# VH-VL binders against RNA-binding protein 26 (RBM26): the designs that were tried, part 17

Target 1, 75 residues: RNA-binding protein 26 (RBM26), of Homo sapiens (Human) (q5t8p6r532to606)
Amino acid sequence: TKLELRKVPPELNNISKLNEHFSRFGTLVNLQVAYNGDPEGALIQFATYEEAKKAISSTEAVLNNRFIKVYWHRE
Below, E stands for the ipSAE of ESMFold2; O stands for the ipSAE of OpenDDE; V2 stands for 0.75 times the mean of E and O plus 0.25 times the DockQ between their complexes.

## First folded at step 9 (VH-VL; framework fv_rosmantuzumab)

Design e06 (from c02 with heavy chain H100S W101G; at its last look DockQ between E and O 0.25; V2 from the best seeds 0.00; counts 0 for: pae E 4.8 > 2)
Fold by ESMFold2, look of step 9:
Structure e06 (fold): chain C 75 residues (1-75), chain A 121 residues (1-121), chain B 111 residues (1-111)
Amino acid sequence: as target 1 above (75 residues)
Amino acid sequence: QVQLVQSGAEVKKPGASVKVSCKASGYTFTDYYIHWVRQAPGQGLEWIGEINPSGGSTKYNQKFKNRVTMTRDTSTSTAYMELSRLRSEDTAVYYCARDSGRSWPYGMDVWGQGTTLTVSS
Amino acid sequence: DIQMTQSPSSLSASVGDRVTITCKASQSIDYSGDSYMNWYQQKPGKAPKLLIYAASNLQSGVPSRFSGSGSGTDFTLTISPVQAEDFATYYCQQSYSLPWTFGAGTKLELK
């Protein structure tokens, strides 16, 4: 249910900005900025797989920045 | 026919400003990002910035920070680029070009004819 | 910024030859199975023309004698066979991240 962001500009890599964008796809249960020591990284966790799938499959640019990369998180 | 038609050549002195227009036709203007790219005489291509015509949001090459402004008028399907505090090094052909407007853009598939800017004396 | 290094800077060829032009990115430009490498042709006094997008996809209206290949950091444009109208300058360009950057160009000249 987890998505990993990369290449998030530091000025956009904050809780309020990420929540603003991703909450439209479902309920966020975890949101970490500067994930894994990467100031451009973030972790987004939805309550369900379907919500996460809706978010990653969206053609809408994350935070109106189409170079932010979204991956399924691999543990 | 998809076209981008640019305003005519400009001659300016150092310190002046220039505003170049790029009129789109043959497609839905707000569906595609517009980029500006320049080419100095005898040299390669340099990306200046982009605008999303839908909301007007912009991203600029930091090389031009505080000297470039990109705008658009959706009612006339026209994009604009203004470059201020001109220097002789700004002498170039300035192109507008569109891309796909997708989250991950591929190339610039339609280009304007170019606008020659000469900055001298 | 991602630096794009094109080789060679210029190249002489005859009509009928096979020509290859290489482009190296200073870091990978791949994302989700695509390479964000594009190739353009430019003739004097004209705007660039898109030939290849996403490393290997031929733009509409471009002859099949043009092809692109590569991934990661290493990319190639191939023209085979070269025709008289192909003498021009060719640019690679990455659309992976801002600022978008171009190679310095490869001038293809008639031998």
Scores: ipSAE 0.028, ipTM 0.716, lowest interface PAE 4.8, mean pLDDT 89
Fold by OpenDDE, look of step 9:
Structure e06 (fold): chain C 75 residues (1-75), chain A 121 residues (1-121), chain B 111 residues (1-111)
Amino acid sequence: as target 1 above (75 residues)
Amino acid sequence: QVQLVQSGAEVKKPGASVKVSCKASGYTFTDYYIHWVRQAPGQGLEWIGEINPSGGSTKYNQKFKNRVTMTRDTSTSTAYMELSRLRSEDTAVYYCARDSGRSWPYGMDVWGQGTTLTVSS
Amino acid sequence: DIQMTQSPSSLSASVGDRVTITCKASQSIDYSGDSYMNWYQQKPGKAPKLLIYAASNLQSGVPSRFSGSGSGTDFTLTISPVQAEDFATYYCQQSYSLPWTFGAGTKLELK
């Protein structure tokens, strides 16, 4: 249910913007910026796997920034 | 086999419009951006614009912004580029191309064979 | 827009030679450790063919005699050893920002 973002520009790496973008895929139960000490990182947690899968499967660039990478979070 | 097949050559008069098609096959059409690039005779390459996988977003070179329209038809796996108010300097080979990085801005790894457009009075 | 200055515009070489083509961007095209430079080969009457992406990554199916290097504003494409089928026009291209822009091209001719 967790997705990890990389290469998020500082100006975009905030709760408001990320919530706005990812909330359309499902219910966010957790959202962390600068995840794991990476200022360009973020952690997005959805309520369900299906929601997370929908988000990561989206072909639309995150926040219209094609540099942002999206991965499944590995525990 | 992954490929893009474009529509045939066009001959237009100044002021007219042209719509070039680009049919994709061999891959998931809706996973990749499509770019359009043109090349005037004996000249280099010029980027026209891109359309995202869903077709909901386009980005155009401002040089063409007011004259170009890019669309996609998911049901037929076909991308389209329409250029209006044609002028002689629009004479060129027009290529569609797949972005190799899917949603990433890498290179263009699959190209159509090109569509020759001749604009003359 | 980012201007791409490619050099030389043309060069002659023999089979077996080592050739280098350079491309300079008007500003850095690096982002978060990646360089958004691509190289293409084009033969007469054919569409361009992607050789290198992200400055140094060899596109699948492309011979290892092709290599790309560089970062920031300065990039190079190297062909070594040149083969008969390599005589063509080469283009650099930045995908860092829109609009994407190409170098003017380098025509590699047989000496």
Scores: ipSAE 0.271, ipTM 0.861, lowest interface PAE 1.6, mean pLDDT 93
ESMFold2 (binder alone), look of step 9: mean pLDDT 93; pTM 0.953

## First folded at step 10 (VH-VL; framework fv_rosmantuzumab)

Design f01 (from e03 with heavy chain S103E; at its last look DockQ between E and O 0.89; V2 from the best seeds 0.73)
Fold by ESMFold2, look of step 10:
Structure f01 (fold): chain C 75 residues (1-75), chain A 120 residues (1-120), chain B 111 residues (1-111)
Amino acid sequence: as target 1 above (75 residues)
Amino acid sequence: QVQLVQSGAEVKKPGASVKVSCKASGYTFTDYYIHWVRQAPGQGLEWIGEINPSGGSTKYNQKFKNRVTMTRDTSTSTAYMELSRLRSEDTAVYYCARDHWREPYGMDVWGQGTTLTVSS
Amino acid sequence: DIQMTQSPSSLSASVGDRVTITCKASQSIDYSGDSYMNWYQQKPGKAPKLLIYAASNLQSGVPSRFSGSGSGTDFTLTISPVQAEDFATYYCQQSYSLPWTFGAGTKLELK
């Protein structure tokens, strides 16, 4: 399912960087930079819930930046 | 009860190495970074480095680069710090402390400290 | 490295007093509106104890007579009223950038 990133530095908020980190947890079916008009936001969608759960539960810092936050996306 | 229990005091000569252990209990070991901090007699606190027990990644204060190695054993919930090529100025109390992986909001639980004396 | 300049190095107080300790970072330690300043208390022969995290949040089990404030580079720890058990050394610490760094400490002594 879908994960939402917050507090991503704009210079790191690009498809290449985010794909590099998140593809380690599974297959990405959607990846949106500057999500919902927020230059520090992104949307990451995995093919399965278990892949998304693995990604959000990981203690590995996103892009070596402990300030970047990962949340479940709520619609 | 959350606690970090460290190995006992050490006395070493210059040029030797020391390995200090820090055993965690009462919490999920892999949810917290383990930091190592030292305090020389009559002095303040100095950060040595950190280890993320999930995966074992480390970051070291460059002051100690090439002399410090941090490891962990997730099966025993134990972190280790090894300091090599000891000098008399390494005489200090060495603490381990935990920091939750989600936010770097300081170190909320500390070990009791391990006294290292380096004298020739 | 971010230097943490803590003042005063020592001060004397009586039980019941209001005490203020300051800490200045050599550069901003804010990230997206949060300040990564932490305060510790240390008594002789004991490990430091976290009092305040993220500039102004009380750690669990810490009495409300302790408070923290500030942002950017300038931070304050306030103890009011001082109690007998508060005589100790206090350290500020930034957790914004590696290496993590501490102030030199402030020793609070009974007058």
Scores: ipSAE 0.518, ipTM 0.882, lowest interface PAE 1.8, mean pLDDT 93
Fold by OpenDDE, look of step 10:
Structure f01 (fold): chain C 75 residues (1-75), chain A 120 residues (1-120), chain B 111 residues (1-111)
Amino acid sequence: as target 1 above (75 residues)
Amino acid sequence: QVQLVQSGAEVKKPGASVKVSCKASGYTFTDYYIHWVRQAPGQGLEWIGEINPSGGSTKYNQKFKNRVTMTRDTSTSTAYMELSRLRSEDTAVYYCARDHWREPYGMDVWGQGTTLTVSS
Amino acid sequence: DIQMTQSPSSLSASVGDRVTITCKASQSIDYSGDSYMNWYQQKPGKAPKLLIYAASNLQSGVPSRFSGSGSGTDFTLTISPVQAEDFATYYCQQSYSLPWTFGAGTKLELK
């Protein structure tokens, strides 16, 4: 249910922007910016696996930035 | 086989419009952006614009912003580019090309090109 | 817009030679450690063919005699050794920002 973002521009790596973009895929239960010490990283957790899958499968550029990478979070 | 097949050559008068089609096959159409690039006779390549995988977003070169319209039909795996108010300077070969949605790593598959001739 | 200055505009070479084509961007096209420079080959009457992406990655099916290097604003395409089928026009292209822009091209001719 967790996705990791990489290469998020600092000006876009904030709760408001990320919440606005990812909330359309489902219910966010956790959202962290600058995740794991990476100022360009973020952690997004959805309520369900299906919601997370929907988000990572979306062909829409995250925050209209095609350089932003989305990965499944590895615990 | 992965390929893009474009519509045939067009001959138009100045002021007219042209709509070129680009049919995709051999791959998942909705996994790629479609770009349009043109090349005037004996000249280099010029980027016209792009349409995202869903078709919900287009970005055009400002040079063409008021004259170009890009669309795509998922049901037929076909992309379209319409150019209006044609001028003689629009005479060129027009190419469609794909670019994977995950990262902008260039255009790896191209159509065969559509020749447009604009003359009075 | 990012301007791409490509040089030379043309060059002659023999089969077996080493040739170098350069492309300079008007601003850096690096993003988070990657350089968004692509190289294409085009033969008369044909569509361009992608050779190199992200500055140094060889596109699938492209011979290893093609290589790309560079970062920031300065990039290079190298062909070594040149083969008979390599005589064509080459273009650099940035995919860092819209609009995408191309170099003016380099025509590689047989000496």
Scores: ipSAE 0.828, ipTM 0.947, lowest interface PAE 0.6, mean pLDDT 96
ESMFold2 (binder alone), look of step 10: mean pLDDT 93; pTM 0.956

Design f02 (from e03 with light chain L98Y; at its last look DockQ between E and O 0.89; V2 from the best seeds 0.00; counts 0 for: pae E 2.1 > 2)
Fold by OpenDDE, look of step 10:
Structure f02 (fold): chain C 75 residues (1-75), chain A 120 residues (1-120), chain B 111 residues (1-111)
Amino acid sequence: as target 1 above (75 residues)
Amino acid sequence: QVQLVQSGAEVKKPGASVKVSCKASGYTFTDYYIHWVRQAPGQGLEWIGEINPSGGSTKYNQKFKNRVTMTRDTSTSTAYMELSRLRSEDTAVYYCARDHWRSPYGMDVWGQGTTLTVSS
Amino acid sequence: DIQMTQSPSSLSASVGDRVTITCKASQSIDYSGDSYMNWYQQKPGKAPKLLIYAASNLQSGVPSRFSGSGSGTDFTLTISPVQAEDFATYYCQQSYSYPWTFGAGTKLELK
């Protein structure tokens, strides 16, 4: 249920922007910016796997930025 | 086989409009951006614009001053580029090309090109 | 807009030679460790063909005699050894910002 973002521009890496973008895919239960010490990283957690899958499968550029990478979070 | 097949040659008068089609096959159409690039006779390549996989977003080269409209039809796997208020300088070969949605790493498949001739 | 200055505009070489084409961007096209430079080959009457993406990655199916290098603003395409089928026009292109822009091209001719 967790997605990890990489290469998020600092000006876009905030809770407001990320919440606005990812809330369209489902219920966010956790959202962390600058995840794991990476100022360009973020962690997005959805309520369900299906919601997370929907988000990572979306061909829409995250925050209209094609440089942002989305991965499944690895525990 | 992965390919993009474009519509045939066009001959237009100045001031007219042209709409070129680009039909995709052999791959998932909705996984790629479609770009349009043109090449005037004996000249280099010029980027016209792109349309994202869903068709909901476009980016145009402002050089064309709002004369360009790009659309796509998922049901037919076809992309379109319309260029209005044509000028003689618009005479060129127009290419469609794909670019994967995951990263802007260049255009890896191109159409065969559509020749547009604009003359009075 | 990012200007791409490509050189030389034309180049003569023999089969077996090593050739280098350069491309300079008017500003850095690097982002978070990647360089958004692509190289294409075009033969007369044909559509361009992607050779290199992200500055140094060889596109699938492209011979290993093609290589790309560089970062920031300065990039190079190298062909070594040149083969008969390599005589064509080459273009650099940045995909860092819109509008995407191309170099003016380099025509590689048989000496």
Scores: ipSAE 0.828, ipTM 0.949, lowest interface PAE 0.6, mean pLDDT 96
Fold by ESMFold2, look of step 10:
Structure f02 (fold): chain C 75 residues (1-75), chain A 120 residues (1-120), chain B 111 residues (1-111)
Amino acid sequence: as target 1 above (75 residues)
Amino acid sequence: QVQLVQSGAEVKKPGASVKVSCKASGYTFTDYYIHWVRQAPGQGLEWIGEINPSGGSTKYNQKFKNRVTMTRDTSTSTAYMELSRLRSEDTAVYYCARDHWRSPYGMDVWGQGTTLTVSS
Amino acid sequence: DIQMTQSPSSLSASVGDRVTITCKASQSIDYSGDSYMNWYQQKPGKAPKLLIYAASNLQSGVPSRFSGSGSGTDFTLTISPVQAEDFATYYCQQSYSYPWTFGAGTKLELK
């Protein structure tokens, strides 16, 4: 249910911006910026696996930025 | 086989419009941005713009923003570029090319090119 | 817009030579450890062909005699040894910022 973002520019790595993009895919139950000590990292958690799968499978550039990467969160 | 096949050569008068097609095959069409690049006779390459065929979003080189429209039909895996209010300096070969959505690491497959001649 | 200044505009070489083509971006095209510089080869009457992506990565099916290097603003394409089929025009291109831009090209000619 959890997705990890990397390479997020600091000016885009905030709750408001991330919510704007990711709420299209489902209900967000957890959203952490600067995740795991990485100022360019974030954690996005959806209510369901299907919502998370929809988000990670999307080819739409995250926050209109093609450099931001989305991964399944380990553990 | 991965392939981009473009529509044939066009001859137009100044002030007209042209619509060039780019048919994709051999891959998942919505996984790749389609870019349009032109090359005037004896000249270098000029980027016109891109379309993300998944949602249809576009980015245009500002030089062309008032005259270019890029569209796609996902049911036929075909991208289109329309250039309006043609001028003689629009005479060029127009290429479509794909670039994987994951990272902007250049255009790995190109169409064969469509020659446009704009003359009185 | 990021200007790509490519040098030289043309050069002559023999089969077996080592040739070097340079490209300078008007600002850094690096992002998070990657350089968004790509190199293409174009033969007369044909579409460009991707050779190198992200400054130094060899595109699938491209011979290992092609290599790329550089970061920031300064980039180099090297062909060593030059083969008969390598006489063509070479373009650098940045994919860091819109609009995407190309260098003016370098024509590699047989002596």
Scores: ipSAE 0.425, ipTM 0.866, lowest interface PAE 2.1, mean pLDDT 93
ESMFold2 (binder alone), look of step 10: mean pLDDT 93; pTM 0.958

Design f03 (from e03 with heavy chain W101R; at its last look DockQ between E and O 0.78; V2 from the best seeds 0.00; counts 0 for: pae O 2.7 > 2)
Fold by OpenDDE, look of step 10:
Structure f03 (fold): chain C 75 residues (1-75), chain A 120 residues (1-120), chain B 111 residues (1-111)
Amino acid sequence: as target 1 above (75 residues)
Amino acid sequence: QVQLVQSGAEVKKPGASVKVSCKASGYTFTDYYIHWVRQAPGQGLEWIGEINPSGGSTKYNQKFKNRVTMTRDTSTSTAYMELSRLRSEDTAVYYCARDHRRSPYGMDVWGQGTTLTVSS
Amino acid sequence: DIQMTQSPSSLSASVGDRVTITCKASQSIDYSGDSYMNWYQQKPGKAPKLLIYAASNLQSGVPSRFSGSGSGTDFTLTISPVQAEDFATYYCQQSYSLPWTFGAGTKLELK
């Protein structure tokens, strides 16, 4: 249910922007910016796997920025 | 097998319009951006524009912005590029290509090209 | 727009040679540790073929004799050893910002 973002531009790496983008895929139960000490990283947690899958499967660039990479979070 | 198959050669008069098709197969069409690139005879490559996976967003080279329209049909896995107000300088081979799902990857699959000849 | 200056425009080589092609961007095309530079090969009458992406990554199916290096504004494509099937035109391309732009190309001919 967790997705990890990388290479998020500083101006886009904030709770407001990320919440706005990812909330359309499902219910966010957790959202962390600068995850794991990476200022360009973020952690997005959805309520369900299906929601997370929907988000990572999206063909649209995150916040219209193709630099941003989305991965399944590995525990 | 992943491939892009383009429509056949076109011969047009100056001032006319042309619409080139690019049919995708062997992969999920809606996962990739489609780019269009042209190459005039004996010249290099020129980027025309891109259309995002959903077809809801296009970005055009300013050189073509007011003459080019890119669309895509999900039901037929086909992308289209229309170029209007044709000029002799538009004579070229036009390619469609997909880029990898996310940057910084390049255009990894190309159509075979469509030759456009603009002549009075 | 980012201009890509590619050199040389043409060169001759023999099978077995080491060949280097250079591409210079008018501004840095690096972002967050990646260089948005790609290299393509094109043979007469054929569509370009992706060889290298992100400056140094070999595209699947491409022989290891092809390699890319560089960062910032200066990049190179190396072919070593050159094989008979490698005589073609090569293009660099930046995907850092729109519009995407290509180098003018380098034609590699048999000496």
Scores: ipSAE 0.119, ipTM 0.826, lowest interface PAE 2.7, mean pLDDT 93
Fold by ESMFold2, look of step 10:
Structure f03 (fold): chain C 75 residues (1-75), chain A 120 residues (1-120), chain B 111 residues (1-111)
Amino acid sequence: as target 1 above (75 residues)
Amino acid sequence: QVQLVQSGAEVKKPGASVKVSCKASGYTFTDYYIHWVRQAPGQGLEWIGEINPSGGSTKYNQKFKNRVTMTRDTSTSTAYMELSRLRSEDTAVYYCARDHRRSPYGMDVWGQGTTLTVSS
Amino acid sequence: DIQMTQSPSSLSASVGDRVTITCKASQSIDYSGDSYMNWYQQKPGKAPKLLIYAASNLQSGVPSRFSGSGSGTDFTLTISPVQAEDFATYYCQQSYSLPWTFGAGTKLELK
């Protein structure tokens, strides 16, 4: 259910921007910016796996930026 | 296997239009951008534009100044490029190519090319 | 637009040689530690084939005798040792900004 973002421009790594992009795929239950001390990192948690899968499979660029990387988060 | 198969060679007069097709197989068509690249005889490679087949959004090289239109049909997994107001300088091989998934790491699968000849 | 200056335009080599091709971008093509430089091989009458992506990563199925290096604006493709099947034209390409642009190509010829 959790996606990890990397290489997010720090000036755009904020809850409002990320929520705008990711909420169209489902319900967000957690959103952490500057994740794990990385100003370019973020954690996105959806309510369900299917919502997270739709988000990671999308070709729509996060923040209109194809350089931002999206991964499944592994505990 | 993953492949892109393009429509056959075209011969056109100046001022005409051409529409080239690119049929994808062996992968989920909407997961990858499609790019179009051309190569004039004896010359290098020139990027024409891209289409995101999921929503159909496009970006074009300004050099083509509104002469190019890229579309797709997700039901047939086919991308199209139409070039209008053809000039003799448009004589080239036109390639479609699949983007690397997720990140813009170039084009990992190419169609066989479509030869366009524009002559009077 | 980012100009890609590739050199040399052609070179001759024997099987077994080490060959280096360079490519300079008119501005940095790095983003957050990644370089968006890609290398292609093209044989006559055929579509280009991706060899190297993100400056130094081998595309699947490409032999390890091909290697890429560099960052910022300066990049190299190295073939060592050259094999008979490697005589072709090589192109560098930046995928950092639109329009994507290619170098003019380097013809690698047998001699």
Scores: ipSAE 0.424, ipTM 0.866, lowest interface PAE 2.1, mean pLDDT 92
ESMFold2 (binder alone), look of step 10: mean pLDDT 94; pTM 0.957

Design f04 (from e03 with heavy chain S57R; at its last look DockQ between E and O 0.87; V2 from the best seeds 0.72)
Fold by ESMFold2, look of step 10:
Structure f04 (fold): chain C 75 residues (1-75), chain A 120 residues (1-120), chain B 111 residues (1-111)
Amino acid sequence: as target 1 above (75 residues)
Amino acid sequence: QVQLVQSGAEVKKPGASVKVSCKASGYTFTDYYIHWVRQAPGQGLEWIGEINPSGGRTKYNQKFKNRVTMTRDTSTSTAYMELSRLRSEDTAVYYCARDHWRSPYGMDVWGQGTTLTVSS
Amino acid sequence: DIQMTQSPSSLSASVGDRVTITCKASQSIDYSGDSYMNWYQQKPGKAPKLLIYAASNLQSGVPSRFSGSGSGTDFTLTISPVQAEDFATYYCQQSYSLPWTFGAGTKLELK
């Protein structure tokens, strides 16, 4: 249910911007910017696995930025 | 196995339009942006624009924005570029090329090129 | 737009030589520690062929005699040793920002 972002420009790494992009895939239940002290990192949690799967499977650039990476979060 | 095959050479008069096709095979078409690049005789390479075939979103070099349209048909794995209001300086070889959606690491497979000649 | 200045415009070499081609971007093309510089080879009448991506990574199927280096604005393609099939035109290209732009090319000719 959790996705991890890498290489997010710090100026775009905020709740409002990330919500704009990711809410189209489902309901967000957790959104942490600058995750684990990484100013370029974020954690995004959807209510369901299927919503998270839609988000990570999308080939549309996150925040119109092709450099941002999306991974499944490993606990 | 992986290849891009383009439509044949075109001869056009000034003011006309041209539509070039680029048929992909051997890979998942929607995983790659399709870029169009041209090369005038004896000249270097010039990027025209891109299309993300997954959603059809396009971005164009502003030099061509008012004259170029890029489309795709995912059921036939084919990308298209239409260039309108042709001028003699549009005479060039036009290439399609793919670029994996994950990261912009250049264009790893190119079509064979389509020669466009624009003359009176 | 990011201008790509490629040097030299042409050079002559013999089989077995070490050849170096340079490319300078008008601004940094780095993002999060990676450089978005790509190198292509083009032979007459043929489409370009990707050799190097992200400054230093060898494309699949490209011989290891090709190597890339650099970061920021200054990049180098090295061919060592030059083989008979390497006489061609080489282009650098940035994929950092749209529009993507190419250097003017370097023609490598048999001496």
Scores: ipSAE 0.498, ipTM 0.882, lowest interface PAE 1.9, mean pLDDT 93
Fold by OpenDDE, look of step 10:
Structure f04 (fold): chain C 75 residues (1-75), chain A 120 residues (1-120), chain B 111 residues (1-111)
Amino acid sequence: as target 1 above (75 residues)
Amino acid sequence: QVQLVQSGAEVKKPGASVKVSCKASGYTFTDYYIHWVRQAPGQGLEWIGEINPSGGRTKYNQKFKNRVTMTRDTSTSTAYMELSRLRSEDTAVYYCARDHWRSPYGMDVWGQGTTLTVSS
Amino acid sequence: DIQMTQSPSSLSASVGDRVTITCKASQSIDYSGDSYMNWYQQKPGKAPKLLIYAASNLQSGVPSRFSGSGSGTDFTLTISPVQAEDFATYYCQQSYSLPWTFGAGTKLELK
């Protein structure tokens, strides 16, 4: 249910922007910016696996930035 | 076999419009941006614009001053580029090409090209 | 717009030679450790063919005699050793920002 973002521009790496983008795919239960000490990183957690899958499968560029990478989070 | 097949050669008068088609096959059409690039006779490559996988977003080279319209039809896996108010300088080979949605790592598959001749 | 200055415009070589083509961007095309430079090969009457992406990655199916290097604003395409089928025109292209822009091309001719 967790996605990890990389290479998020600092000006876009905030709760408001990320919430706006990812909330369309489902219910966010956790959202962290600058995740794991990476100022360009973020952690997005959805309520369900299906919601997270929808998000990572979306061909729409995250925050209209094709450089942003989306991964399944490894625990 | 991944390929893009474009419509045939066009001959137009100045002021007219042209619409070129680009039919995709052998891959998931909606996983790729479609770009259009042209090449005037004996010249280099010029980027015209792009259309995103869903078709909901287009970006055009401002050089064309709103003369370009790009669309795509998911049901037929076909992309279109329309260029209006044609002028002699628009004479060129027009290419469609794909670019994967994950990252802008260039255009890895190209159509065969469509020759447009604009002459009075 | 980012301008791509490619050099030389043409060069002659023999089969077996080592050739280098350079491309300079008017501004850095790096983002988070990646360089968004691509190289294409084009033969007469044919569509361009992607050779290298992200500055140094060889596109699938492309021979290992092709290599790309560079970062920031300065990039190079190297062909070594040149083969008979390599005589063509080569283009650099940045995919860092819109509009995407190409170098003017380098025509590699048989000496």
Scores: ipSAE 0.832, ipTM 0.949, lowest interface PAE 0.6, mean pLDDT 96
ESMFold2 (binder alone), look of step 10: mean pLDDT 93; pTM 0.956

